# VHH binders against b5yem2: the designs that were tried, part 5

Target 1, 146 residues: b5yem2
Amino acid sequence: MFVGEYYHSLDEKGRLIIPNDFRQLLGETFYLTRGFERCLNIYTITDWNNFSQIISSFSPTDNLMRKLCRFWFSGSIQVTTDKLGRILIPSFLIEYAELSKEVVIIGAGKHIEIWAKEKWEEFNKEENILENMNEINSKVAELWKK

## First folded at step 24 (VHH)

Design f5
Fold by ESMFold2, last read:
Structure f5 (fold): chain B 146 residues (1-146), chain A 124 residues (1-124)
Amino acid sequence: as target 1 above (146 residues)
Amino acid sequence: QLQLVETGGGLVKPGGSLRLSCVVSGFTFSDYWMAWVRQAPGKELEWVSDISRSGDYTYYEDSVYGRFTISTDNAKNTLYLQMSSLKPEDTAVYYCARESPEYTGWTYDYFDSWGQGTQVTVSS
């Protein structure tokens, strides 16, 4: 499991250091993808393959499933860390997540997320957390009802 | 012709300090990222640190972070590596290297110029 919150900078070449604790779990090669918010996700090769098999199993005649496939596969790239623990983030992903110099890298359980620091701080405002948590609590309560 | 000349290596006790210097000639120092790379006996080359053209960005491998400091003196065309709290595992030949400006896409930076190296040995 990936846990914790790390603050780093995107350098002038578009490189971002990946925290050592995360690299030990990821290995040297992994997938960088679009997130469902304006963020980026990192998956191990194994987890990316698992999700990709599920997504590929959906009917190709369904319009929404084709949109999901395009979003997932065209927005995924295999990356390798350099010796100093950095990855190169391609410009289309920098643009998608609206990354600037200050980034936050978080553990989200099975995957990692990369956020522009300002967007992460907005997402984490107490009022936004409470609103999200009320919806989540309601869904969890329904699941517990049997 | 491009030249990179390292000095400052030697034998030092564990816990000691050394400052490596790399004097360059044949190019404008501030136009390039510069790096320190080391090779321990029987091991592959390892990046130790690099520094941006302006000096605004510095990076270190995890094992040296907090112990080593990379810096430049543009007036003297010199790259430095200040090493402190040295350990036997830091024993290696240390090379000064210039990063290639031909960096594109998914390729990692490649070094296009190297020094001769300076030996650092940490032993009692």
Scores: ipSAE 0.012, ipTM 0.384, lowest interface PAE 8.5, mean pLDDT 84
Fold by ESMFold2, fold request of step 25:
Structure f5 (fold): chain B 146 residues (1-146), chain A 124 residues (1-124)
Amino acid sequence: as target 1 above (146 residues)
Amino acid sequence: QLQLVETGGGLVKPGGSLRLSCVVSGFTFSDYWMAWVRQAPGKELEWVSDISRSGDYTYYEDSVYGRFTISTDNAKNTLYLQMSSLKPEDTAVYYCARESPEYTGWTYDYFDSWGQGTQVTVSS
């Protein structure tokens, strides 16, 4: 499992170091994708394939499912770390996540997320965390009824 | 003529400090990312640290983070590596290197110029 927070800088070439603890679990090649918030996600090859199979199984006649497929697949790129443990983030993904010089890389269990630091700090404000946890507790209670 | 000349190596005891210098000539220093790489006996080259054209971005290999500091003096065309809390595993030849301006992270020409190296030996 990917855990923790790491603070790094996006360099002027668009390179970002991937924390060594994460690289040891990812390997050298993995997928960089658009996140469902204004962030980027990193998946292992295996987990990306699994999620992609689910998305691909939806009917192509459904307009919303075609939009989801376009969002997911057009926003995914396979990346390989350089000899120094960095990835090059394409400009369209930098723009999507609104990344600037300061970024936060977090573990979210089976995947990694890359956030602009200011967006991550807003998401993690104490009041927002507590509100999120209240909603999560309600959802978990519903799921555990079965 | 392009030249990168490293100095400042030597023999130190564990826990000691050294400051490596790399004086460059033959190119505009502030147009390039610069790096330190090292090669321990019998090992392949290992990247240590790099620094952006203006010094705004610095990066370190995990094993040296917090112990080494990369810096530059553009007026002197000099790259530095301040090494502290040295360990026997830091023993290596240290090279100053220039990164390719067309570097994407996916090419074999990651460094396009480097020097002859300076020996750092850490032993009791």
Scores: ipSAE 0.005, ipTM 0.240, lowest interface PAE 10.5, mean pLDDT 83
Fold by OpenDDE, last read:
Structure f5 (fold): chain B 146 residues (1-146), chain A 124 residues (1-124)
Amino acid sequence: as target 1 above (146 residues)
Amino acid sequence: QLQLVETGGGLVKPGGSLRLSCVVSGFTFSDYWMAWVRQAPGKELEWVSDISRSGDYTYYEDSVYGRFTISTDNAKNTLYLQMSSLKPEDTAVYYCARESPEYTGWTYDYFDSWGQGTQVTVSS
């Protein structure tokens, strides 16, 4: 599982260092995708494939799932860390996540997220989670019983 | 004519320190990403470290992280590699290299100019 929070910078060539702890788990090649928030996600090849299979298993007549499929697959690229631990983030993903110089890389369990610093700090306020605690607990309880 | 001249190599005991210097000429030093690479006998070329044009960004390979420091002195057109806590596995010829302006990934042609290298030997 990916855990932790790291502050780094996107350099002028659009490269971002991946924390060593994450690289150890990811391997050299992995997927970089649009996040469901205005962030980027990193998945192992295995996890990306697993999720991709799930979303692809839905009926092609499901309009919402078609949108998700387009969003997911068109926004996914394979990336490889260079020998200095950096990935190159394409411009369309930089723009999507509104990344500038200051970036936060977080572990989100099964995936990693890359955020613009200011966006992350606003998004990660405790009250943003606490206000939804009851709903979260209900969902967790449902999954726990399965 | 572009020139990169490395100095500072030598024999040092494990745990010791060395400071490599690379004096460049024939181009505006501050306009390029600069790198240190090394090659040991029978081994592949290693990308040790690089530094951005402005010096704002520095990167290191995992094996040297925390031990090596890359820096520049633009006024002197000089690239430095401060090496500390040296290990036998750091033994190699160290090259100063200018990175191509366009990112093309880690290949030999990623660097458009090289020095002649300086030998670093770490041995007890």
Scores: ipSAE 0.778, ipTM 0.887, lowest interface PAE 0.6, mean pLDDT 92
Fold by OpenDDE, look of step 24:
Structure f5 (fold): chain B 146 residues (1-146), chain A 124 residues (1-124)
Amino acid sequence: as target 1 above (146 residues)
Amino acid sequence: QLQLVETGGGLVKPGGSLRLSCVVSGFTFSDYWMAWVRQAPGKELEWVSDISRSGDYTYYEDSVYGRFTISTDNAKNTLYLQMSSLKPEDTAVYYCARESPEYTGWTYDYFDSWGQGTQVTVSS
């Protein structure tokens, strides 16, 4: 599982060093995608494939799922770390997540997220999480009983 | 009319220090990533360090990390490499290089121009 929070910098060429702890789990090649929030996600090849299979299993007549399909696949690229552990983030993903110099890389369990620092700090406010804590606890309790 | 001229090389004992300089002309210095590369006799060209256009980002090869410092003086159009704790394995010709504006590969930073190099010899 990917855990932790790291403050890094996106350089002028659009390169970002992936934390060593994450690189050890990801391998040399993995997927970079649009997040469902205005962030970027990183998946292992295996997890990306698994999720992609789920998305692709929906009926092609489902308009919402077609939108999701387009969003997911058009926003996904394979990336490889260089010798320093850097990935190159393409412009369209930089723009999507509104990344600038200061970024935050977090572990979100089965995936990694890349955020613009300011956006992450706003999104990750305790108030935002606490507002949903009762609902979250209820859902967790249901799963725990199984 | 692009020109890169390295200076500062020489003979030094292990543990010693040297400061290399590279004066560039024919282009705006601050518009490019600049790098130091080195080549030892009989060995392949080795990337040592690079610095971003603004100077805000610096990267180093693992073998020189903590010992070498790359910097720039834009007003002087000069790139520097401060080398400390030098080792015999640092012996090489050191080249100042300009990185290509576009980065198209991950295996190695490619360069569109470099100087004639300056010899650094670390020996007891």
Scores: ipSAE 0.525, ipTM 0.775, lowest interface PAE 1.1, mean pLDDT 92
Fold by OpenDDE, fold request of step 25:
Structure f5 (fold): chain B 146 residues (1-146), chain A 124 residues (1-124)
Amino acid sequence: as target 1 above (146 residues)
Amino acid sequence: QLQLVETGGGLVKPGGSLRLSCVVSGFTFSDYWMAWVRQAPGKELEWVSDISRSGDYTYYEDSVYGRFTISTDNAKNTLYLQMSSLKPEDTAVYYCARESPEYTGWTYDYFDSWGQGTQVTVSS
């Protein structure tokens, strides 16, 4: 599982260093995707494939799922870390996540998220999380019983 | 006319320190990313560190992180590599290299200019 919070910077070439602890789990090549929030996600090849299979298993007549498929697959690329631990983030993903110089990389369990610093700080406010805590706890409890 | 000249190599004991210098002529660091690479006998070329044009960004391979420091002095047109806590596995020829303007990944042709290298030997 990916855990932790790291502050880094996107350099002028659009490169971002991946924390060593994450690289040890990811391997050299992995997927970079649009997040469901205005962030980017990183998945191992295995996890990306698993999630992709789930998305692709929905009915092709489901308009919402077609949108999700387009969003997910068109926004996914394979990336490889260079020998200094950096990945190249394409411009369309930089723009999507509104990344500038200051970036936050977080472990989100089964995936990694890349945020613009200001967006992350706003999104991760305790008040925002606590607003949904009861609902989250209920969902977790249901899953735990299964 | 374009030259990169490495100096500062030598023999040191494990745990020792060494400072490499690379004096360049024919260009300035303000326009290029600069890098240190090394090659040990029987091993492939290794990307050790690089530094951005402005010096705002520095990167290191995992094996040297926390021990090596890359820096520049634009006034002297010189690239530096401060090495500390040296290990036998750091033994190699160290090269100063200029990175190509366009990033194409880690390949030999990613660097468009090289020095002759300086030998660093870490041994008891």
Scores: ipSAE 0.771, ipTM 0.884, lowest interface PAE 0.6, mean pLDDT 92

